VH-VL binders against MKRN2 opposite strand protein (MKRN2OS). Designs and how they scored, part 9

Target 1, 223 residues: MKRN2 opposite strand protein (MKRN2OS), of Homo sapiens (Human) (h3bpm6)
Amino acid sequence: MHCAEAGKALIKFNHCEKYIYSFSVPQCCPLCQQDLGSRKLEDAPVSIANPFTNGHQEKCSFLLRPTQGTFLREYDGRSDLHVGITNTNGVVYNYSAHGVQRDGEGWEESISIPLLQPNMYGMMEQWDKYLEDFSTSGAWLPHRYEDNHHNCYSYALTFINCVLMAEGRQQLDKGEFTEKYVVPRTRLASKFITLYRAIREHGFYVTDCPQQQAQPPEGGGLC

## First folded at step 1 (VH-VL)

Design e4 (framework fv_inotuzumab)
Fold by ESMFold2-Fast, scan of step 1:
Structure e4 (fold): chain C 223 residues (1-223), chain A 121 residues (1-121), chain B 112 residues (1-112)
Amino acid sequence: as target 1 above (223 residues)
Amino acid sequence: EVQLVQSGAEVKKPGASVKVSCKASGYTFTSYYIHWVRQAPGQGLEWIGGINPSGGSTTYAQKFQGRVTMTADTSTSTVYMELSSLRSEDTAVYYCAREDYGDYYGYFDYWGQGTLVTVSS
Amino acid sequence: DVQVTQSPSSLSASVGDRVTITCRSSQSLVYSEGNTYLSWYLHKPGKAPQLLIYKVSNRDSGVPDRFSGSGSGTDFTLTISSLQPEDFATYYCMQGTHWPYTFGQGTKVEIK
């Protein structure tokens, strides 16, 4: 019943020469069973932000989601991702074998990449019109869809390049956009998914701490 | 060398269905889209829809949505257009036409010879 | 739907005449910078339509150089510099920029 929400953070803290990940700092260390109340942590706990957002709340953004299911529940780390572009009213434009779809729901757990810079004032006002005009062209009809070269990603990237050109900026090819904007976010997402599922199953997740002297006083469970 | 050869004339009663074929030769069948266009007597050309033979993805004009079905058989390099619930105003010559991919889309470079479909009682 | 209007609906001409047909769209046909999807077709009764011009001004392979296309945005022209006997036909423009694809109503070029 208590599933991950968009924006739900994880906590990382140091104890027993280990990094311990959980939904909140526990009262006792799961490894050494020492009370973690007064000054028992070496450093302050670090919040790890949820990399997923509700895409319908993101304006003028490039979104990624699994083709099937959600990132936290079903995504296997290898299946294809589906991409889309948001307008200013919570609608996600995306291209599939059924043509351009305008989704009012379904993107509640997405990776979001903002496309407008603060200095793009004119584009902010024209965004919905440009996206709709772009999306009604014959290029994005259902019969044009092709998995390798004319798909949801080429639809989104072509629109992004139209925006860049309108703003007098250099276009990006698929490799450039993917490496600069997509890969860092999908790596962060994969790490978060791994941590989240482990914490949900076991209550915590542990990794080795490279620090030399992070030992608590002798307790039950040692690291 | 590129040819699109259509099936022969059909005479149908109102309410019937008709299935017209378009057999492609002289090119890689799955590398081009096929569209259907009709011309009723005394009228101009009217676009019906198109199909990607590679995946079978289709686009239909709103007027024909729910009555038209386009399919492709890659083993015979043949596209079919089936129009159901025929009315007298569906009497027309039906053409298939080829569209290229990429920067050369938006026009039809080769056409079939046409298939006359007559709907009468 | 994007409306495509041709003018004139018909004209009478003699062999050797210069013929001009215009095509006007209700919306701009520019898809992206430099790409405009307007094509022209020649059609005779009992025959398949034949591509003449694609992307405004590009002549299809085998089409005689007396045929030329020009225009931008919403206004386009097909010109036949010196009409030949085989050119008496109906001419259609088509826009492929906006869904659904739409044809002009046709221009019939008749012998005087």
Scores: ipSAE 0.271, ipTM 0.682, lowest interface PAE 5.0, mean pLDDT 87

Design e5 (framework fv_inotuzumab)
Fold by ESMFold2-Fast, scan of step 1:
Structure e5 (fold): chain C 223 residues (1-223), chain A 121 residues (1-121), chain B 112 residues (1-112)
Amino acid sequence: as target 1 above (223 residues)
Amino acid sequence: EVQLVQSGAEVKKPGASVKVSCKASGYTFTSYYIHWVRQAPGQGLEWIGGINPSGGSTTYAQKFQGRVTMTADTSTSTVYMELSSLRSEDTAVYYCARDSGWYEDYAFDIWGQGTLVTVSS
Amino acid sequence: DVQVTQSPSSLSASVGDRVTITCRSSQSLVYSEGNTYLSWYLHKPGKAPQLLIYKVSNRDSGVPDRFSGSGSGTDFTLTISSLQPEDFATYYCMQGTHWPYTFGQGTKVEIK
């Protein structure tokens, strides 16, 4: 029987003029029952990367998670996401009605956006101090929390802009950051969740595979 | 204001190359794919190819493979389409258009104004 | 390549008329999760094309509700319930399910 394999990529392969998604290539095609080990697939299987990572293992990153539960099991696709910033020691800094929280656990299944650019030399050494100093300012006290304009997202984005300014880069407003970095990743995550839950329930998921060069692939960029 | 602005009309001789630009503004350039579509006089719309400005990956229609090259310059928010070995049948208005890409519409919601490319002796 | 055929190639109509344009694909356009990627565009001389309908039946932002799309599998229709003066144009369908993307030949809606 197939069980959910947390942290593993999904696999897409072609058979019976269909795209078949699973946790691993099965010994027999679920549609025609032919042995796939003796009859080679025409195309190599494609790995669909797991969009979720353990946020406590990500350094200097912007993280998103559901307020309750995990993406793969409980997230409903509609509820607001909670955001935070990681330091270099597995601590996730996040802002709530209780002020700035420093979490050592709870972000094991997160969407991660790395914040250090390849040419931000030396920033890693200053990151933890910069984040702590930013987080202890009077701007992020519990009584200043406000749902629309002074929340977990504005906390994280303000810190990101402080880093960008320190490195001589352009600041981003909420719309710019959201469209460029957040939306593409949440879109990929939503697709992955749909595939994952279908595979977990049925052992595989099937879509049409046209008899031509290729239909646009699910997820990923254009070739 | 979200818009795509293309370079001006070009007149080329057969065998030459043409490079058309498409400058994006009013949105995050690297978040949307850009495609190129042409319309020859008296003909319908024809898809040429597309580019992901984030990373520069491209896909071209088989008819244009080997003659078309698409590139993106993120510093100027500009996409380029270069078509080589021009023939008279390449005379057309060339459009760039924005596509949301994965998990959305697979449709072109914002279009450039068009660039007329004329290929004649 | 998936062929997309529109019919009719042209039609004459009066303001207030109900207009129906048909689009047929050589292969099913159903994709992952049951989504069908067929869109409709309005094109006027001297102007860029404009998106009207995406994913068979969804109106783009700002598109009047007299425009509606319907269909499934390989057969699709664009309906204009009450033609307005600004609707005299050429209409194109496009499939985005299969690579390469392909357009129909166009349907010219002319004043009677």
Scores: ipSAE 0.000, ipTM 0.399, lowest interface PAE 20.0, mean pLDDT 82

Design e6 (framework fv_inotuzumab)
Fold by ESMFold2-Fast, scan of step 1:
Structure e6 (fold): chain C 223 residues (1-223), chain A 123 residues (1-123), chain B 112 residues (1-112)
Amino acid sequence: as target 1 above (223 residues)
Amino acid sequence: EVQLVQSGAEVKKPGASVKVSCKASGYTFTSYYIHWVRQAPGQGLEWIGGINPSGGSTTYAQKFQGRVTMTADTSTSTVYMELSSLRSEDTAVYYCARGYDESSGWYDYFDYWGQGTLVTVSS
Amino acid sequence: DVQVTQSPSSLSASVGDRVTITCRSSQSLVYSEGNTYLSWYLHKPGKAPQLLIYKVSNRDSGVPDRFSGSGSGTDFTLTISSLQPEDFATYYCMQGTHWPYTFGQGTKVEIK
């Protein structure tokens, strides 16, 4: 399904000294019930981009998705996330207890982290072959899968480090990669999910401005 | 201290199935792979496949794909290898062996072996 | 599949002799991370095989220091510096780098 790829932007506007989030500007303010269609808002509404994308359209990227369901509908903020690496033809390579899977579907609502800079043309042209060669090694066979140390994340990170080494760049350990690239995106995603679900349930969501500093709940483990 | 104890000898007719057990003790069962290796009379050792007891995931040699099934029972620390559609050339001693896996090291070699189970296939 | 060839198929030796067994693979056994998964096993009739050497040159716990392994890429050797009575057995090398895992055909070390 392409629904997540279309992007479901949220609208933020201010009224009653509050930030109000919704799918569109309502006819009346949900807090004071004043007709917003007849009175000009103080500032133009701001669009908040959907942090999720169709991973099958992302080239040479690291993807995250919930192991079961989708971020917006089923993800509970605590269940495990599954990760994969895209090639240039819409295939998501990912490692599980069944070995390396090559998915043509299922990653339509993913968090995407691009792995190549725009000027890395040499790596880009050989990416598919490099990823396939890496993925067919004996290291990633089904019986080698182990939840804590030889899993979807270690598969993806090992490949990323192979790419970094080939480009003459420093390798990253799990903590470094997670903190620098994964955590900021999962934090943004968690915030968006909270807003989206509240709007879907109540028609709007309100904060005191800017977004309140409540700590987001910690997500589930990565495979 | 570490022991792998296999079930006793079996005599089967062609076309039958055999299920051999391998009971592990003296270590954390789910921390190591178990592999199966056989030796036909007068022949060398031949790898059949391996299982991860921690999830039940298996890898089989292409020659045995479709005829072999490996399972693990964590409550009894026992691995099973079932071979179906038996032929005379399946007559062999079958060994289970613990695959060394240093979590992050990807080391796959066999540090402890079961005593072996003779499977004879004759009409 | 990767072929593993041992030589010789058999040899006769006396206690105290130096014995060398060779193992050759049809392809390099180096993994992408730089490790080489070549191991050696001792096997006696009626007994289980026993690990001697793993990753080319590492002696397993409890294995006497007269056993040593060496080699790289496709060519490997097992050396017994001074053969003892309990060393008369069949020796197998195994590659664990490529699937399926394959064993050499074995080398029988017999008493003279």
Scores: ipSAE 0.000, ipTM 0.463, lowest interface PAE 13.6, mean pLDDT 84

Design e7 (framework fv_inotuzumab)
Fold by ESMFold2-Fast, scan of step 1:
Order: structure tokens, then C-alpha cells, then sequence
Structure e7 (fold): chain C 223 residues (1-223), chain A 123 residues (1-123), chain B 112 residues (1-112)
């Protein structure tokens, strides 16, 4: 029934001193059964951004997908992720035991990390040539593939660093790239998957309103 | 600027061990393989093996397996090659050299070399 | 293991001469990608080896254009179009198609 399709939105609203997550505002509160259509919500519902995109529509981006299945349906949070780099024409370049693959399909539900900043002038015009020239290098032949050290991730990161060098930018090691760009997005994706599956299974997900306090509220109490 | 600086000459007796150091500077130490190559007097160049400092993964030529150990100290950006059970045939100049491939890529050609360390195995 | 053999083992030449050194491998070094996994190095007594040519025909950074590499598969040639005084040295080819990496036995270029 296509319930796990990446295009479905999530919403969050407040009722009964709880955060309630669902695909749409229900007619009645699932906790107190009050009619939400005849009674206005105290706070406006908030749309939760879908962390997944069709990678074939993303230009000059680093993509992550599960090696097997999709994030919303099959991903277990522990299985390996496969990575690739997009060109400007919907093709995802990725490295496997079969060498460099140029995929026109299969990356429809991906985490995307844009690689070009607005101030990287001229690189987009050279991107497809750079990526193709890089990918035909002898370094990325099938027999060079090794699961631990010469894999889809090292392929992608080496290309990213070639681009950074060409733009006069600082190169990144694996830990730096992973911590700065990958981990924040995978954490958001994991939370979204958890919410999505719970809503799909039960119709809604409920959590307490968290108290987040960096500083005490200015207006709290008597003046 | 990329530099590889090796330790000084060693004189050892047969049966002893020698540990040669190679200190790297001017690049990301954990992102490039370092190889060891030797040249015995009157002989050609011979590849011994290599190490990836990022995770201390190693590869050795079969004839040295069991006698050679390569290690990396990331705090000092230094690679070590230890050769045990020394024989007179191990007398050679030992070079460390960087594989040109960035980030764990083995390109199999060596763009920067250390100055060499003479190891003499004799009385 | 892939064996590599150089010829000649030595040669005598004068400044301005064209010098050719040949390298032959026991197996093809040409991969399906079109690259030949063969490099050339210059070695002088008391100095570290220096990379000249990589992947069969590509000149390394800072190497003069009088040096060129050619060949494919099992037969490779290093050419010095006009020998200079600093070129009197020993030259080595090396295959890197597979480990263990293997060097040729060397070719010594001596003053005539």
C-alpha cells in the first residue's frame, strides 16, 4: 500500500501536555478524545522535514542508502550503508566489488549531503567531467575493492577531497567528514524512521513535552 | 612541504633485531600508506611491505613474514620497521616511501622517499 | 608473483644522446581500465630514489620533458631524448599490478 513511501509528511501538534505525531491532524485527540475540528489547537501544528530525498534529483551531492532495501521499510539501524556521488544528470556514481557503477535508478530514498557551496563558482560546470575522469582511474578497478579500506566510502571521500583541493579548500579525513556531515543527518533519519514506523503501525506516536533550558525564561515569575 | 626523515645508521650482529624509524611531516599522516624498500650492496631495489597508519593495517612480502613488523605512532607521525633474526644478507640501505594515493588508496607508485638508513649486519 | 626484467643492465652514453631502457613483465600490467601499472625511478648513489613516470606514460611533477614513458601490456620503454649531465644514474621500473610490488634489476647509465 505504499505507506512507507519517502514522500509522506509527518506533523507534530500539542494536546493534553503531550507532543502527538501523526500523518495529519486527526478529528479527535487520541489521548482525550476531544474533537479537534470544533476546537482550535492552542499551538499551530509543526511539519517535520522528511530527511530522505530522491537522490537522482540531487545534483553534485553525496548520497547514503541502505545496502539492502529502503530506509523506511527495511533498514534496521545496524546494516551497512552504501554511498555514492551524483552528477548533474540524475546518475549516481558508486564503487563496489563490480567497480564503479553509474546508476540511473535505486537511490530514490536517500540521505543527501550537498557538496557545492553557493560560492563554489564554476565547479558545477566541470563537475560531470571531473567525476567521470576520476571514476575511470585505475584506483577504482573491481580487483582493487576491499570491504575495510578501499570501498564505496573511500571512493566518495577521495573524490570530495579532489574537489576541495581544486577549490582551494581544506581536505577532510574520514572522521572529520563523518562527524561533521554524516552523523547529524543519520541521527535525524533514525528519529524520523522511528516516528514513521510507529505512526504507520499505531496511527500516532506520543511523547512528553521536553523541558529544554539553556537559560531560564526572562518572563518567568513576578517583576 | 612533504618530508620523510629516517633514523641513523645501525650496526648489528647476526641474530639481533633492528628498528628503523621514518618520521612524516607536511601532510595528513593517517591518510597515506608508507612502504619500505631496501637495497643490498650491488643489488637492486626490493619492496618489503607497507603500513596504513590510519588503522595500522599491514602487508608484507612473503619472504619477510615472521621477521618483519611495521608499526605506526600517530602521536609522533612516525612509522617503524623492525626486522628480527638478522642475517648478513640483510645488510642494506632501507628506505621508507609514501604511496601517492590519498586516503587509503594504494596507487602503487611512491612520490616521496626518506633519505635511507644503512643497516650493517656483521661482527 | 609478477617478474620484471630490464634491458640493458648498463649502457655508456654522452651528453645529448638519446637513451632507451626497456622493461618486460611476466604478465600483462594493462588492466581493463586502460591503465598500465608500471612506474620508473631514477636512483643516484647516496640519494633516495626519485619518481619519473607513473602509470606507464605519465610524467611526474617537476620531471623534465626529455623523459618519456611508452609501451603497454608486457613491454615498456623509458626514453631520455637528450641526455644531460644530471641524468647519469641507475634507472628502475616497478610493477604495481599486484603485491608483492617488484622492481626490475636496474639499468646503469654511465658516461662514455
Amino acid sequence: as target 1 above (223 residues)
Amino acid sequence: EVQLVQSGAEVKKPGASVKVSCKASGYSFTDYWIHWVRQAPGQGLEWIGGIYPGDSDTTYRRKFQGRVTMTADTSTSTVYMELSSLRSEDTAVYYCARDEGYYDILTGYFDYWGQGTLVTVSS
Amino acid sequence: DVQVTQSPSSLSASVGDRVTITCRSSQSLLHSSGYNYLSWYLHKPGKAPQLLIYLGSNRASGVPDRFSGSGSGTDFTLTISSLQPEDFATYYCMQALQTPYTFGQGTKVEIK
Scores: ipSAE 0.000, ipTM 0.420, lowest interface PAE 17.7, mean pLDDT 82

Design e8 (framework fv_inotuzumab)
Fold by ESMFold2-Fast, scan of step 1:
Structure e8 (fold): chain C 223 residues (1-223), chain A 122 residues (1-122), chain B 112 residues (1-112)
Amino acid sequence: as target 1 above (223 residues)
Amino acid sequence: EVQLVQSGAEVKKPGASVKVSCKASGYSFTDYWIHWVRQAPGQGLEWIGGIYPGDSDTTYAQKFQGRVTMTADTSTSTVYMELSSLRSEDTAVYYCARSDYEGSYYLYFDYWGQGTLVTVSS
Amino acid sequence: DVQVTQSPSSLSASVGDRVTITCRSSQSLLHSSGYNYLSWYLHKPGKAPQLLIYLGSNRASGVPDRFSGSGSGTDFTLTISSLQPEDFATYYCMQALQTPYTFGQGTKVEIK
């Protein structure tokens, strides 16, 4: 349970020809006040998938988190996101102005992108060694850190491309990786954050069209 | 200021080995790569390889693999390039050059040694 | 291996002339960082090579502003806006995207 409101699930149900989002089906409809316990809903309630995972439980994955605070509590949609790569033992490798950090905690609320495909089964057994060897090179010393071109994202992407090349796969540039893997995940995360905060503030959220949703978190850079 | 100072000219017979030195000063020796580049008479510049003194990691051009060895002595801030099984075609001026890097890529050669002429003659 | 080809092999020029030298790579030198991993060097007999331009278009410290680099991907140009007496030399481009690092064949700029 990495979320700030652990134990609260987001659900979507239909009533009054609207989509209503809440942590649980309320006793009465917030729009018409009818008792929902004794009357059948038009359709069964649907759980909204949590886009965040405990990064320390994700193996061989690319992780995103806000540089300050957590997605659900503090992220403003504009602050920079920090990225890292997990090993097989719950450690998150990430690059900052202080050099390569090996975190055993702090990534409990992360967006996770798995990096290994089925045809990379041999790579998982070598992953921790390759990541450690990559991370101990002089390329990732503290004084090499630079916000635009030598940062947490270039560290992670360079390692990913080393893995892709080793597996005979095509390398990806920053734009390609971001558009294919990062943007879809951050879009879902942004919608979830919007719903979560509205429910926390008002007890429920009502929508009848997609245009009421907040845009994905595009503010700030990666690192 | 940054300086790279190389050892003096060498004359060797075919089949011998030569070891050229490059002494660095004016910067943190273990934070930059040192590369070796040669120029044979009437020819262009040719990259041989490089070494990162911070961990002695090396990379060599395939055509020199098996004949070249690069080493670093951090106590004297000196890099060595040893080339074995010398041929007349190895007659060249050999330069050391400093490089910074980004990720796994070397960036460019910002400071160069004065060059060492190696002549291979029978 | 990434090959780089320079043109011309030599040119004759007078002081004050605008000189352009081109460098073409066999594959794109544009990296995911947004940089083009190409540098330009000036070389005179009996002297060490000297860095002029790095990462495609950035002038090295102490290099006069008459020198400029342009281009992206596979096609690059070194321009000397007004040739000076000390600029008669051989010029080399070098790709640094992949090892082995490769130099162009050189362009000798000679007095007309």
Scores: ipSAE 0.000, ipTM 0.400, lowest interface PAE 19.7, mean pLDDT 83

Design e9 (from e8 with heavy chain S99E D100Y Y101S E102S G103D S104W Y106E L107G Y108P; framework fv_inotuzumab)
Fold by ESMFold2-Fast, scan of step 1:
Parts: structure tokens; sequence; C-alpha cells
Structure e9 (fold): chain C 223 residues (1-223), chain A 122 residues (1-122), chain B 112 residues (1-112)
């Protein structure tokens, strides 16, 4: 099965008391070589969505991408990530040593964190104006860039806190925002990258099947 | 095998409090949220709130804020939902349910308790 | 906050019929992870609800093949390809994209 240019999604299925990860259900089990049909599997296969999205299609979101290359191919797990904020028209606002950039491309493989809650109706309507006004401030000029304290992350977080204040909500410091929103997604992304690369190299990846998830409910069912 | 076993039916007077238990077994109790859902006679399912037993973090629906308290006892793998200032409209079957969670996704209520009927009448 | 609305509220059907139930959310349930945070449940009087479909389209363990879920974003469908006697029940969708989690009002599938 030639899957080099296939979509980035994975599947998980159960066979041989294992969880088997692959790009598609193979004709034969890679562990026991038995023919696989829907009736030969313990449970229906589960789709594992790509945690990366085209950031230019995400509205009002905080985006993360590697500074160099893409997550799936080049990211080494330790190099710095670059962050940005999307407007409603596919533009990613981000801060670098060259000042605030307004990118129409380059964020096609990003981790996305939506920033607006459904109860923030008024903010959605004003988002693009607030972001543009914030970004043209003298605080974000090229010569003010500083790697540790006045960078892409502080730019994005300061804007997020301006939105939170406008909505009468508690501001977040860097540690609070990172732990609550960024770490869970980067942890998920890291695991997905590991699985993706293993499947790409070997055709599949295998883990032990937890007993509790594999067992159907006792006596409970539609039958 | 995963099981959630709830306490038995309760009959209460208006203004009283009720505390319903949900005992979990067959999985790591501290790794999954447990939620409470009710169904009043002739009505649909209504989400009340949830608790994460690993750190006792809670989230409650605004309608029940100030009247509901959820707690977890890790030594007995039991979650409790206490509802105070009971009204006749609180008459319902109350269910506990486990929210499935993994490194990939969360959300579905994959296992449910059998339900506890709470009747509030004069 | 996120409202989910089911259609129809009730329907009458015979064994062997194809049944379709829809669920519409007030906002997209498609998370940036690519998952639709929408699940479907079967509920019968005197019994606990049972998970049928999760993340929009994935069949839960032990659920018969006649049940399928489809849709993305705001519009979702539960299909029963050939209704069986045990399928006469009330069906609920639930969004878990954000708290408060919300259920649809339910669809009652009754014998014709």
Amino acid sequence: as target 1 above (223 residues)
Amino acid sequence: EVQLVQSGAEVKKPGASVKVSCKASGYSFTDYWIHWVRQAPGQGLEWIGGIYPGDSDTTYAQKFQGRVTMTADTSTSTVYMELSSLRSEDTAVYYCAREYSSDWYEGPFDYWGQGTLVTVSS
Amino acid sequence: DVQVTQSPSSLSASVGDRVTITCRSSQSLLHSSGYNYLSWYLHKPGKAPQLLIYLGSNRASGVPDRFSGSGSGTDFTLTISSLQPEDFATYYCMQALQTPYTFGQGTKVEIK
C-alpha cells in the first residue's frame, strides 16, 4: 500500500489483543497474518484525527508551528515553536525581530487553540479590528523584540489578555496559559508525530490493549 | 469490567438535601471524569456537572451552581453528588457516567450507573 | 451555551425500516484536533443510557453494525439501517466540545 502522500489521519483497530495503528485497515493482520474483514475485528476501527490543521482556515485562534520546517517531517521536539493569532480572513498575525507579520501562507500545518467561547458573541464581531489596532501599537515594533520577554509568545498572550479583560474575565500569565492550553495540545501532537513516523517507516505501530477498553459491557447492549 | 453502582432511591421533602453515591470499579478511578446527568419525568437528559477524582476539580451547570456539590473519595472509589434546597422540580432519575479520556480525545460517556430515583414531595 | 436540537421529536416505524435522526448544534463541534465532539445515546425506560456513537461517526464497542453516525460541524445524523425490536427507544445526541455539556431534547422511536 503506497501511502507516502496520503492524508495525515491515522486509524486504530483491535486484533490479537493489541491496538494496531496504521493509515488504513490492512487486508491481513500484521501480527498474525489472518484475513481482516469487518466481522474479523473485535471492534470497529477508530479514526485518530491529525492534531495539525491549516491555520489559515482557523478563525480567532492561537497557532503554534515549528520555526523551521513542519511538525510531521522536520520538527525535532526541542527546537523553538513560533506562535501567532488568526483573524477572520485567513491572516496569521505574528511577532518577530522584523515586527508584526501578517501571513497569508506558511501556517498550513499548525496546532490551533480556539480563543473565543460561544458566549463571546460581541468580541467575534470586533475581533479583526481589535487585533489590527493592538498590532499597530508601538509596543510591537521590530527594535523592541527580545528573545526571552518580548517575543512572539508575549505578543500573542498580551493580545489574549486584552480580549479576556474586555470580556470581564481573569487574565492569564504565561505559565497558566501554557499549562492549561498549550501543553495538552503539544503533548498530543508529540505522540501523534511519534506514531505517524513509526507507521510511515514500518507500516504500522502496536501497543498493548487495555482490558477495560477492550471488554464490552456485561449484560448491557441493544441485543 | 468497568462498573458504576449507584445508591438506592430517595424520598425527600422540599427544602431538604440529598446525597447520591456512585461507586466505580474496574478501571483507574483517578484518571477519568465522572459526570452527573438527570432525567425529570417527561423530560430529556440534563447535564448537572462533573468531577475529576484525581484532583477533585469540579465543573457545574449554572442552573445548579450554589445548590450542587460533587466530591470524591479515592479510598473507596466513590463519587458523591449532593443537591440542596430541593424543589418538586428536582424529582428525577439521577445518573453518574464516566467520560472516556485518552491522549487523543475525550468526551463520550462510555459507562453509566443504573440510576437513582429522587422523589421530592410534600 | 452550545445548544443542540434534534429532529424529529418522535417518529413511528416498523421492524426492518431505515430510521434517520438529525442533530443540529448552535455552533461548530469540529475541534482543531479534527474531531467532532458529538455522541449519540440510546435510552430505554428503567435502564441507563447507552453510548452508541462517539466523535460523530465512531461506533461504540458492542454496538450493532446497523447503527451509523455521520456529519461534521453543526449537522449530524444517526442512521439505523434496519430497525430491530430492541431499537424502539429514545435517542439523544450530546455535545462535549465545551462545558456545559448539552443534550438534544431526544427523539422517540415508536412502533407503527
Scores: ipSAE 0.000, ipTM 0.427, lowest interface PAE 18.5, mean pLDDT 84

